# VHH binders against EKC/KEOPS complex subunit cgi121 (cgi121), part 1

All scores and structures are predictions.

Target 1, 174 residues: EKC/KEOPS complex subunit cgi121 (cgi121), of Schizosaccharomyces pombe (q9p7j3)
Amino acid sequence: MILPLFPETQVHVFVYENVSNCAAIHEQLISQNPIYDYAFLDAATILYKKQVYSAIIRALEDRRDEQMKTKTIHSEVILSLSPKTEISSAFRQFSMTKKSKNIVVVKIDSKLTEEEEFERLDKLVEGNRVEFSDEELQKLIDFKVLKKNYKLDPSTLENPLASILSSIALRGYS
Unless a header shows other numbers, all headers, positions and changes below count from the first letter of the chain; Kabat numbers aren't used for antibody chains.
F, E and O are the ipSAE of ESMFold2-Fast, ESMFold2 and OpenDDE, as the mean of both directions, binder to target and target to binder. V2 is 0.75 times the mean of E and O plus 0.25 times the DockQ between their complexes.
[cut] stands for letters that were removed.
Atom coordinates printed by the task and the answers are left out, and those that the model quotes come from them; centres of patches stay.

## First folded at step 2 (VHH)

Design ca1 (from c4 with T100S; framework vhh_5c3l_4)
Fold by ESMFold2-Fast, scan of step 2:
Structure ca1 (fold): chain B 174 residues (1-174), chain A 122 residues (1-122)
Amino acid sequence: as target 1 above (174 residues)
Amino acid sequence: QVQLQESGGGLVQPGGSLRLSCAASGFTFSSYAMSWVRQAPGKGLEVVSDINSGGGSTTYADSVKGRFTISRDNAKNTLYLQMNSLKPEDTAVYYCAKSSYWLSGDRTSDLRGPGTQVTVSS
C-alpha cells in the first residue's frame, strides 16, 4: 500500500476466504501470542480498500501524535474503523470472531517483505488467499453488518463510501 | 467474581530486592497474557512487564530491563515479579493486570487488582 504521509512505514494487507481455524486464531490473540501481532478483521465489515486504507492512516496519525488508545498499532487500526472512540464496541464490530469465515489481515511495521509475511500467515491461517481488491471484498461483505456498524440509512446504503470514510476521519469529533 | 490480589511490596534500601506475587481467581488464568503495571506518585501508569499465556514470551520496559524478571505458574494461578537492584525511581504502587487484545483493546490492561506499595529509600 502507498502511504504518502508515512513513506517509511511498511504495510501489508491480506484477504482470506473460507477460513476454518478462526477459533484457534482468536485464542492466540487473547493469549497475546506475539506471532499473531496483526489486525485480524472480519471481512463481513469491509466493503472497500479505501475503508482499510483510511483506518490505517488514522491509526498511524494517532501513533505519530502520541494519541493511541489501544495497546498496539494493529489494535489501533481496528479502533480506527469505528465511528466512535469506544474500544470494546469497535472490537465487537470489526474484529474477527471465532465464527468468522472470511478475514482481512493487516500488518504494519513489518521487517519482512509481502511474500515473507504471506508465508508466515499461510502457516497461521487455514483458508484461501484472494486479491485485496474492491471486487473481492464486495463478495465477502455483509450489508446488514455494514449498515449497523456505520448507522447507514436506506439512502446512503446504495452509495456508502463517502459516509464510511467521513465516519473514520471524524471519529471522536462528531 | 474475577479477582487479582497483589502482595510482596514493602520498604527496601536502594540495591535491594523484592518478589511480588499476584493471586488470580474467577477467570481462566492460563488463557490470558498478564502484565505488571506501576504508578509512581504524581505520574501516569507505566507497563513494566508483559508475559504471554504460556510463559514463553516476555517483554520489559527499558527502565527495568535486566533488573526485573516476570514469571507465572499456571497450575497455581499466580503471576510473579522478581525485582533486583531496586532504585528510588522504582517507588510506586504495583498492579497485576489481565491483558486482552481481543476483549478490551485498551492501552492499559483491562483488569487491575488493588496494588501493592513498593518504596525504595534509605
Scores: ipSAE 0.012, ipTM 0.306, lowest interface PAE 9.0, mean pLDDT 83

Design ca10 (from c4 with L111Y; framework vhh_5c3l_4)
Fold by ESMFold2-Fast, scan of step 2:
Structure ca10 (fold): chain B 174 residues (1-174), chain A 122 residues (1-122)
Amino acid sequence: as target 1 above (174 residues)
Amino acid sequence: QVQLQESGGGLVQPGGSLRLSCAASGFTFSSYAMSWVRQAPGKGLEVVSDINSGGGSTTYADSVKGRFTISRDNAKNTLYLQMNSLKPEDTAVYYCAKSTYWLSGDRTSDYRGPGTQVTVSS
């Protein structure tokens, strides 16, 4: 995918369901294995494609403006999903854990095509790849997790998109 | 209720050794990476060492590499730090920390114990 504000930045997003090796992936992330340089998100926290894109755009804006709070663009994507500016809080809320079953994987600055990244990830992730679409994400979301992460009241749960995107765009000022 | 309790600190002469222990409860210890972090007087927090959930992968700060060894006993829910060839610059409060996420050095620490003082002086 090509973002209009960042036309030279290659962005790929993959969704996997029924992943059986999240514990093994988590250990590779802890060991900083460079093969695993992706943002691994728990799909229970992602409801819309626009949610992911908004976080990516915010992270790229922060990198452009030399305002990144984390060491990598992928960590900055995770931070950018959070309405708070606390790194530890954002990672607790959105990152894949050993107990995750469904994941969203983001790759930024890939020199590989989407198909080549898919082939690489398919060797690392033991699960079923599904389309990155609102329909597929809605099957994997946990609305209790979403409500807690974005502090949604009952009135906004019917259509949370605007509230979520506002929280991402206004991170640190709400 | 995550609880971490450090022990084993004290006063030691340069060149001496200490073994720190951390007793963990309130979470599935074997499922989380663990770290030792320290804070010297007037300085910020430094991550000294970390260990993955299974104990097979470890990292060390350059300042302690070759002198310190991190290990864990998942059956006993205990984290250890063996500190050899201690130097005055190792003087700090040492904290046991539970890590939830780690990618390219961006580690998160949900909880740190109350700490144990290590003083290296003649």
Scores: ipSAE 0.015, ipTM 0.231, lowest interface PAE 7.3, mean pLDDT 84

Design ca11 (from c4 with S31Y; framework vhh_5c3l_4)
Fold by ESMFold2-Fast, scan of step 2:
Structure ca11 (fold): chain B 174 residues (1-174), chain A 122 residues (1-122)
Amino acid sequence: as target 1 above (174 residues)
Amino acid sequence: QVQLQESGGGLVQPGGSLRLSCAASGFTFSYYAMSWVRQAPGKGLEVVSDINSGGGSTTYADSVKGRFTISRDNAKNTLYLQMNSLKPEDTAVYYCAKSTYWLSGDRTSDLRGPGTQVTVSS
């Protein structure tokens, strides 16, 4: 994917359902194995493609402006999904856990093509790849989690897109 | 019951060397990335170096690159920091810490021991 504001930044997003090895992936993240340098998100927290893109754009803006609060661009994507600047809270809200079943994986600045990243991830993730689309994401979302993470009112929950995007974009320094 | 115990600090002249050690217990040491973190008088915490679980990947703060070397011995549950060409600005309490930044996103490490004082006289 090409982002208009960041045309030279390579971005790949993959969605996996029915992942059986989240505990093993989590162990690699604890060890900081560089092979696993991706943003691993719990799909229960992601409703729209635009939600992921908005977080990526925010993370890239923070990197451009030398305002990153986390150590890597991928951890900055996870932080950027949160409406708050509280790092620990953002990771508890959006990052995959040992108990996750469906995940969204983001890679930024890859030196590999999308197909090469897929071949690499296919060896790391034991699950079924599905299309990165609003339709597929809406099958994996947990609306209780979404409501809590973005503090949505019941009326907003029926059409939350604008509220979610505003929460990501207007986090105090956009 | 995570326990970390730093040692090896002391008073040295500028240009001197020290080797810090951190003995870890109460967790599976070989599973976790580890960091050395310091706090200079009147300053906040600075992560000076980190090392992944297997020891093959290391990172250093710009202030210590080329002078400090982090290493680990997973069989002995011990983390090391070799400090060469010490400068007065290296004066700080040094802590070892279990690194969880890939899980927490935090630029600072968690679970520090009591620390070991390094003083470089000017």
Scores: ipSAE 0.178, ipTM 0.571, lowest interface PAE 3.5, mean pLDDT 86

Design ca12 (from c4 with A33Y; framework vhh_5c3l_4)
Fold by ESMFold2-Fast, scan of step 2:
Structure ca12 (fold): chain B 174 residues (1-174), chain A 122 residues (1-122)
Amino acid sequence: as target 1 above (174 residues)
Amino acid sequence: QVQLQESGGGLVQPGGSLRLSCAASGFTFSSYYMSWVRQAPGKGLEVVSDINSGGGSTTYADSVKGRFTISRDNAKNTLYLQMNSLKPEDTAVYYCAKSTYWLSGDRTSDLRGPGTQVTVSS
């Protein structure tokens, strides 16, 4: 995909359901294996494509402005999903865990085509690829998790998009 | 071979202060984000603070914000945590950890040292 504000930046987003090896992937992330340099998100936390794109754009803006809080662009995407800039809380809220079943994977600055990244990720992730679409994401979301992460009240849960995007755009240091 | 050695813990009264140190070796300290992580009795690991490679960007857990200050001296390969206005809830073993920040929420594998015990008690 091509982002209007960052046309030179390669961005790929992948969705996997029924992943059986999240514990193994998690161990590779902890061990700092460079093969796993992706943003691995728990799909229970993602309701819209636009939610992911907004976090990517924010991370790229922070990189451009030399204001990144984390070491890599991929960890900055995870941080950017959070309404707060506290790194540990953002990772706990949005990143894949050993017990995750469905994941969203983001790759920025890939040297590979989207199809080549699919082939690579299919070797790392033991699950079923599905389309990155609002329809598929809505099958994987956990509304209790979403409500907690974005501090949504019952009225906003009926149409939470604007609230979520505002939280991502207006995140601060508090 | 990554090695991290924490020091500076001890027994203090509520409202007191402590300064923790972490001596790092076996890697290019100045190139890595560093974290302070704690484990209270019977609880899981909590990351309390993070600092970028140059020291200009820091974050804090809500539980310690305004009371703790993380800093680093890259020339001495040392990470610090200044802890002020200590509370009984701060009682824990404190560890320093090398961070990559493509990690998920679990940073246990980055812990290389034995930790330093902080006890806040009247």
Scores: ipSAE 0.012, ipTM 0.187, lowest interface PAE 8.8, mean pLDDT 82

Design ca13 (from c4 with S57Y; framework vhh_5c3l_4)
Fold by ESMFold2-Fast, scan of step 2:
Order: structure tokens, then sequence, then C-alpha cells
Structure ca13 (fold): chain B 174 residues (1-174), chain A 122 residues (1-122)
């Protein structure tokens, strides 16, 4: 993917459904295994491609401006999905858990090609890879989770995209 | 059970240096990765550095890379943070934490000491 504000930054986004080994992946993350240096998101929290892109752009802006709140760009992507700047809440709300079934995986600044990242991730993730598209994401979203994470009311549910993007862009100001 | 006690904070001038220490007890210190985490006034938590159980692998936040050095002495159950070229934006409460790669995740972010205040001011 080519980001207009960061044209030299390599970004890969992968979506997996029916993942059976989330507990094992979670254990590798907490054990600090560098092979798992990705942003592992619970797909139940992601409705649109633009939602992920907005979080990536915000994380890259924070890195550019030397304002990152977390130790890695991937952790910063997870934080950037949250409407608030509290790190623990953001991870609880958006990061994959041992009980996750569908995940979105983000890799920034890869030294590998997209194909090589696919090969690596397919060895780490026991699930079915699907297209990173709004259509596929809409099959995996949990609207109850989305509503809670972004404080959506019934009037905003008809157009959740604008509300979600505004929340990501205005993190810390609203 | 797990007890972490930070020390070494204080008031320092911009460009100065400070060394923080963390005394650990209640667990096998040499078996766990450790981190330094900070919280500036009005801001959220930031992970500034971590170190693996044996001390051979370290990482740093971009904001402190080249200025801070994390180290540990497993024989003394002590974690250190050497802070050089301090800037006003380094003003924060610094916490010692039992670490994971995702320190800011659920329960591991709660396994911190009481913190030590670092104020960088003229």
Amino acid sequence: as target 1 above (174 residues)
Amino acid sequence: QVQLQESGGGLVQPGGSLRLSCAASGFTFSSYAMSWVRQAPGKGLEVVSDINSGGGYTTYADSVKGRFTISRDNAKNTLYLQMNSLKPEDTAVYYCAKSTYWLSGDRTSDLRGPGTQVTVSS
C-alpha cells in the first residue's frame, strides 16, 4: 500500500478468519518474541479499511513528530485506533486476545516483500487468509464491540465511518 | 507478592544526567524481562525501554534512543536506567515494570512499582 503522506513507508495488512491458535500467538507476544513484531488486532473491532489506514497514518505522524507513546510503531497503531490516549485501554479494546477468532495483522517497515510476509505469517497463524477489503471486514465485525469502543449512539450507526475516523483523528482532543 | 521499588529521581537541569534504580523482590528476577515506563503530566503511559532476562537484548523508544541506557544486575535483583542529555519533555514519573513485548497490554501494565519523579527544569 502507498500512503500519500508516507510514500516511502512499506505497509502490509493481512486478515485471517477462523484462527485456532490465538492463545499460542498471545503467549509469544507476552514472551517478547521478536518474530511476532506485528500489530495483532481483533477483527471484531475493525469495520473498514479506512479505519486501519487512519490508525497507521496517525501512528506514522506520531513517529515523524517524535511523539510516540509506545515502544514500537506496531504498538502505536493499536493505540491510535482508540479515541483516548490511554495505552492499557486501547490494547484491551483492539488487540487480539486468547479468545479471538478473526484477526487483522499490520506490518510496517518490513524488510520483506509482501509475498515473503505472507509466507512467514502463514506459518505463525493457523487460520484462513482472506482479502483485506471492506466486504470481508464486515463479515467479521462485532457491532456491539464497535459501538462500545467508539461510544456510538443509534444516530451515528447509520454512518459509523465518519464517527470512527473523527475519533481516531481527534484522539486526545475530544 | 511482586514488589518493585524505584529510586534515583529528582530535579535536574536540561542536558544533565540521572540514574534510576529499581529493587525487585517477590519473584525470580533473573527469569523475567523488565521495562521502564513513564507518565508525563497530563499524558498517558509511555514504554521507554526494555531488557530481556539475561540482559543481552534491549530496545528503546525513539524519543530516548541514544540518550538512555537500560541495564540489569541479576545478582542484586536490580534494574537500572542511565538517563543522559535530559530534556524538559523527559519530565515524568518513571516506573519499573515486569515486562512483555506488549507491556501496555492488559494486566502486565499493572505490575509496576510506585514510581520515582523526574523533573527536568532550569
Scores: ipSAE 0.007, ipTM 0.207, lowest interface PAE 8.7, mean pLDDT 82

Design ca14 (from c4 with S31N; framework vhh_5c3l_4)
Fold by ESMFold2-Fast, scan of step 2:
Structure ca14 (fold): chain B 174 residues (1-174), chain A 122 residues (1-122)
Amino acid sequence: as target 1 above (174 residues)
Amino acid sequence: QVQLQESGGGLVQPGGSLRLSCAASGFTFSNYAMSWVRQAPGKGLEVVSDINSGGGSTTYADSVKGRFTISRDNAKNTLYLQMNSLKPEDTAVYYCAKSTYWLSGDRTSDLRGPGTQVTVSS
């Protein structure tokens, strides 16, 4: 993936469904195993490719401007999905949990090719890789979770894209 | 539930040393990366050091690198910060926290204890 505002930045996004080892992955994340330096998102929270790209762009802007609230670009992506700037809340809302079944995985600044990253992740994730597309994401979303995370009312839930993107772009720094 | 209790702070002269401790209870300490975070008067929070669950990987803020050493004793559920060559600018309340501002699960950096005051002054 090539981002217009960050053309030199390597970005890879992977989607896995029916993941059976989320508890094991979660233990590696809380232990800070460097092999797992990715943003592991619960696919129940992601409706659009643009939602993920907007969070990545915001995280990269924060890094460029020396405004990151977290120490890694990957944790900054997770924070950037949240409409508020509280780190604890963002991770509870968007990061994968031991109970997750479908995940979205983001890698920024990989020194590996996309194919090499696929091979590495396929060893870490016990699930079925699917295409990163709006069609596949819409099979995995939980609209109750989406509504809660972005505080959507019935009128915005009908067409939530603009509201979600505004929430990501307009969040403030504490 | 989760409880973190910092201790070991006090008044020291510039160039002195202190060792801070954090006693953890209410969670499986050995499963979590841990951090030391400080807040100087009138300033925001600064993460000064972190250590992974097994203790084999550590990081330090540039402001303290070479002077502070983070360590842990998983058998005692205790986190430590050895502070050497203390400077007046190290004056702050020091907090311990589960995993902060980087790779972390649902138990993140804003969970901390009541803190321990470190004052570096003559």
Scores: ipSAE 0.014, ipTM 0.377, lowest interface PAE 6.8, mean pLDDT 83

Design ca15 (from c4 with S99G; framework vhh_5c3l_4)
Fold by ESMFold2-Fast, scan of step 2:
Structure ca15 (fold): chain B 174 residues (1-174), chain A 122 residues (1-122)
Amino acid sequence: as target 1 above (174 residues)
Amino acid sequence: QVQLQESGGGLVQPGGSLRLSCAASGFTFSSYAMSWVRQAPGKGLEVVSDINSGGGSTTYADSVKGRFTISRDNAKNTLYLQMNSLKPEDTAVYYCAKGTYWLSGDRTSDLRGPGTQVTVSS
């Protein structure tokens, strides 16, 4: 995909449901295995495609402006999902855990073709790939997790998109 | 300007215990999550444990869960790792790190201390 603000940046987003090897993937992430250089997100935290894209755009803006708080663009995407600038809490809130069942995987600046990334990632993740769409994401979201992560009140929870996008875009300002 | 100084490593027999300390300076310690990471001879870096800024939330690698306990004293700017039931495979240099490398890889090389050696051998 092409982002209007970053047309030179290759972005791939994959969604997997019923993943059986999250504990094994988690071990590879904590061991810093470079073949797992992706942003692995818990799908329980993601409601909209635009939520993921907003975090990607924010991470790319921070990289452009030399304001990244983390070492990699993928870690910066995880941080950018959070309404706070606190790295540890952002990872606890949005990152895949050993107990995750459904995941969203982001790859930025791939050195591989899209098809090669599909083939590679399908070998790493033992689950069913589904379309990256609002409809599929809405089947995987946990609204209690979403409400807690974005501090949503009952009125905002009925239509949370604008509030979530504003939280991501304006992180740290209000 | 960020300074991290580990201590408490040494030689211990299998089944023994050690307590590591990390003295932090040059930043507002109470505002940052902290991690312990280790590197065994000839192997890559492994994240062992992390703790949030307030000390109320902790995570552990599966290899150490139930045996190691991370804690912090924000009044003393000190991070701790209590290591119980030590195994030969715990032999490594242990590093204190500002922030967390948990789940998403190494964030920066400038935020890690010089390390303390732990050797578990009979």
Scores: ipSAE 0.010, ipTM 0.191, lowest interface PAE 9.9, mean pLDDT 82

Design ca2 (from c4 with Y101F; framework vhh_5c3l_4)
Fold by ESMFold2-Fast, scan of step 2:
Structure ca2 (fold): chain B 174 residues (1-174), chain A 122 residues (1-122)
Amino acid sequence: as target 1 above (174 residues)
Amino acid sequence: QVQLQESGGGLVQPGGSLRLSCAASGFTFSSYAMSWVRQAPGKGLEVVSDINSGGGSTTYADSVKGRFTISRDNAKNTLYLQMNSLKPEDTAVYYCAKSTFWLSGDRTSDLRGPGTQVTVSS
């Protein structure tokens, strides 16, 4: 995928369901194994493709403007999903955990094609690949988690897209 | 309970060297990436250096590149920072921590010990 404001930036997003080795992946992330340089998100927190793209765009804007708060563009994507600017809070809310079952994986600045990244990730992730689509994401979301992370009331939960995108775009301005 | 104990700080002249140590207990040290973090008087926290769990991958802040070397001994549960060519601006309290900016959401990853004071006289 090519973003209009960042035409030189390669972006790949992958979705895996029924992942059996999240604890092993989490240990690799804690150890900072460079092979695992991706944003590993808990799919329970992601409802829309636009949610992920908005966080990617915000992270790329912060990198362009030399305003990143984290060490890597991938950790900046995780921070950018949060309505708050607090790094530890964002990671608790959106990062994959040892108990995760479904994950969304983001790669930015890949030197590999989407197919090559997919082959690489298949070696790391023991789960079933599904399409990165609103339909598939809607099957994996946990609405209790979504409501808590974005502070949604019951009326907003019927159509939360605008509220989520506003929270991502306007974090730090409220 | 995670415990980290820094040592090796002191007073040195510009151009001098110090070696800091961090003794870790209460967790599986060899499983975690580790950082050295410092706080200079009146300033915020700066991550100085990171090392991955196996010791094969390291990063450094631009301010210390070429002068500082991070290393670890997993058999001894100890993290080290070799500091060469010290400058007055390196004056700070130095802390060791589980890596503070990585891809995991572990709340306790930023836990630090009491620190060790490094003072470089001008």
Scores: ipSAE 0.014, ipTM 0.417, lowest interface PAE 7.8, mean pLDDT 83

Design ca3 (from c4 with L103I; framework vhh_5c3l_4)
Fold by ESMFold2-Fast, scan of step 2:
Formats: sequence, structure tokens, C-alpha cells
Structure ca3 (fold): chain B 174 residues (1-174), chain A 122 residues (1-122)
Amino acid sequence: as target 1 above (174 residues)
Amino acid sequence: QVQLQESGGGLVQPGGSLRLSCAASGFTFSSYAMSWVRQAPGKGLEVVSDINSGGGSTTYADSVKGRFTISRDNAKNTLYLQMNSLKPEDTAVYYCAKSTYWISGDRTSDLRGPGTQVTVSS
């Protein structure tokens, strides 16, 4: 994937459904295993490709401008999905948990090709890889979770894209 | 059941020192990274410092680097924060928190205790 303002930044996004080992992955993340250096998101929180891209762009802008609030670009992606600037809140709302069934995985600054990252992740994730597309994401979303995370009114749930993107781009800014 | 209990807060003069403690129970303390998080009046939560499960790796927010030291005693299930050269802007409720992730040297907090108040004023 090529980002217009960050053309030299390698970005890969992977989607896995029916993941059976989320608890094991979560334990590896808690144990500080550097092999799991990715942003692991709960697919229940992601409705559109543009939502993920907006969070990535925001995180890269914050890194460029030396205003990251977290210590890694992957953690900054997770934070950037949240309309709040609170790290713990963002992780509770968007990160993969032991109970997650479907996940979105983001890799930034990879030294590997997309296929090499696929081979690596396919060994770590016990699930079915699907296309990173709006169609596939919309099969995995939980609208109650989405509504709560972005504080959406019932009227915006039919077409929430603009509200979500605005929340990510502004993230508490005036 | 997971429980975290902070202590050691209080009123201190600028330039003074305080040592905070956090007693952990209900989980295998030695298996988790831990953080100290604070909330000043009218502000959001700020991660002040974090420490890995073994205690050998620590990080600090720029606002406290060089003044605060995080440490842990896994045999006693206790987390500590030594705060030196305290400033009025360090006034906040301080929480200890169990970290949920370690991603390339970054840790966040998921579960926090009820907090201990630190007030720095003359």
C-alpha cells in the first residue's frame, strides 16, 4: 500500500477471521515477545479500509511531527483509531483481546515483502486470512461496539464513514 | 480476582520526594508488565513510567525522566515509584496499572487501582 504523503513507508494490512488462538497471541503480547511487533486490532471495531488508513496516516503524521503519545508506531495506530487521546481507553476499545474471533493486523516499516509478512503471520495466527476490503470488514464489524467507540447516534449508523474519519483525523483537536 | 492497591501519596513541598507502592493480587504479578499512570485535575491520563515483567527494562515520560524511578519486587508482588525533585505540575492522582500489551518496547495499561493522591505545594 502506498500512502501519498509517506510513499517510502512500507504498510501492510492483514485480516484474519475465525481465529482460534487469540488468547495465546494475547499472552505473547503481554510477555513482551518482539516477534509480535504489529498492531493487533479487533475486527469488531473496524468497518472500512479508510478507517484503518486514516489511523495509519494520523500515526505517521504524529511521528513525523514528533508528537507521538505512545512509544511505537504500531501503538500509535491503535491510539489513532480512538476519538480520545487516552492510551488505555484506546487499547480497551480497539485492540485484540483473548476473546476476539476476527482480527486486523497492521505492519508499518516492514523490512520484509508483503508475502514474507504473510508467511510469518500465517504461522502466528491460527485463522483464515481474508481480503482487506470493505466487503470483508463489513461481515466482521459489531455495530454496537462501533457506536460506543465513536459515540454515534442511531441516525449516523446507516452511513457512519464521515463521522468516523473526522473523529480519527481530529482526535480531540479543535 | 485481580486487585491493585496504591499507597504512599501525600502532600509534599516542591523539590521534595515521595515513594509510591502498589500491592498486586489475584494474578501472576511476575508475568506482567506494569505501569504508573497519573491524572492531574482537569487533564487526561498520562502514562508516567512502565517496567517489564522481569524488571530489567524501564521507560519514562519526558516530563519525569531523570526524576522518577520505577522498580518492582516480584517476590512481594509490589510495584514502586520513587519520585524525586517533585514539581507543582506533578500534582495528580497516581494509579498503578497492569499492562495489556508490549509492542516493540511500548506498553499500555488496562487495569488500574483506585489511586493515591500526590499534591506538590508549599
Scores: ipSAE 0.013, ipTM 0.239, lowest interface PAE 8.3, mean pLDDT 83

Design ca4 (from c4 with L103F; framework vhh_5c3l_4)
Fold by ESMFold2-Fast, scan of step 2:
Structure ca4 (fold): chain B 174 residues (1-174), chain A 122 residues (1-122)
Amino acid sequence: as target 1 above (174 residues)
Amino acid sequence: QVQLQESGGGLVQPGGSLRLSCAASGFTFSSYAMSWVRQAPGKGLEVVSDINSGGGSTTYADSVKGRFTISRDNAKNTLYLQMNSLKPEDTAVYYCAKSTYWFSGDRTSDLRGPGTQVTVSS
């Protein structure tokens, strides 16, 4: 995808279901293995493609404006999904855990093509890759997690998109 | 119930050594990455060192590299921090932390123990 405000920025998003090696991936992340420099999200927290893109755009805006609060653009994506600018809470809310089963993986500024990233990630992630689409994401979401993360009441759960996007756009002001 | 209990702190002279221990209970210790985190008076939290669940991978803050060594004994549910060549700047409360979130140096912890005081002075 090409982002209107960031047309030179390469963005790749991948979705994996039934992942069996999340604990091993988590260990590689704490080891700071540069091969794993991606944003690894728990798919239980993601309902829409627009949710992910809004967080990416916010992270890129923060980088452009020299206002990143985290050490990497991928960590900034994770932070940007949260309605607050508290790093610990954002990671607790949205990051993949050792017990995750379905994940969304974001890569920004890749030196590799999308096809090369597919080949690389398919070797790292022991799961089934599915299309990055609203239809596939809606099979993996946990509405209890979504409600808690964005503080949604029952009336907004029927059409939560605007509320979620507003929370991401107003991060730090909500 | 998850419990972390630090010990081994105390008063030490500059250039001295201390070994901190953290006894963990109430969770499967061998399944979690662990961290040592410190807080000096009037300052924020600094992650000093991390160790993965198996003990084979470690990281250190630049301020302590070459002086501190983190290790763990999964059979004893215990985390250790060997501190050598201590400096006055190492004076802080040291916390054992269960790390469930880690990526590219941005560290978070679900739980910290009550801490153990380390004072480096003459």
Scores: ipSAE 0.015, ipTM 0.219, lowest interface PAE 7.2, mean pLDDT 83

Design ca5 (from c4 with L103M; framework vhh_5c3l_4)
Fold by ESMFold2-Fast, scan of step 2:
Structure ca5 (fold): chain B 174 residues (1-174), chain A 122 residues (1-122)
Amino acid sequence: as target 1 above (174 residues)
Amino acid sequence: QVQLQESGGGLVQPGGSLRLSCAASGFTFSSYAMSWVRQAPGKGLEVVSDINSGGGSTTYADSVKGRFTISRDNAKNTLYLQMNSLKPEDTAVYYCAKSTYWMSGDRTSDLRGPGTQVTVSS
């Protein structure tokens, strides 16, 4: 996928449900295995496609402006999902853990096509790929986790999209 | 809990060499990527080098490329930094740090040791 504001940047997003090897993947992330250079997100934290794209756009803006706070563009995507610039908190809130069951995987600056990345990821992830769509994400979300991460009250839970996008766009502002 | 203890610092003349060691305990050392981070007087933290869990992948800051070599011995739970062709600008407290993903070392201050002083002067 190509983003209108970043047309030279290749972006691929994959969703896996019923992943059985999250502990093994998490071990590779902690060890910083370069084969696993992706943003691995816990699907329990993602409600909308726009949520993921907003975080990607924010990370790309920070890279463009030489304001990245983390080592890689993929870790910057994870940070950018958080309403605050606190790195360790953002990773605890949004990153995949060894106990995760469903994951969202983001690849930026891929030299591969979406199909080639899919083939590569299928060798790393032991789970079922599903469509990156609001419908599929809404089957995997944990609303208690979402509420806590974005500090949503009961009134915003009925239509949280605007609040979530605002939180991502205004991260670290003020 | 996590314990990291650096050693090997000292006073050395420009052009000299030092080898730093970091003894790790309280966690499964072989499962984590590790970093060397330094802080010069009056300056912020700089990540000088990273090494993955198995030792096969390393990165270096541009300021130290070609002069420093990071390595690890997982059997001894020890991280090393071989520093060659030392410059006055390398004067700093050097910390070993447990890496979290590919985050900058200055964001993992709670996971670093007490440090070892390196002074490069005549």
Scores: ipSAE 0.017, ipTM 0.439, lowest interface PAE 6.0, mean pLDDT 84

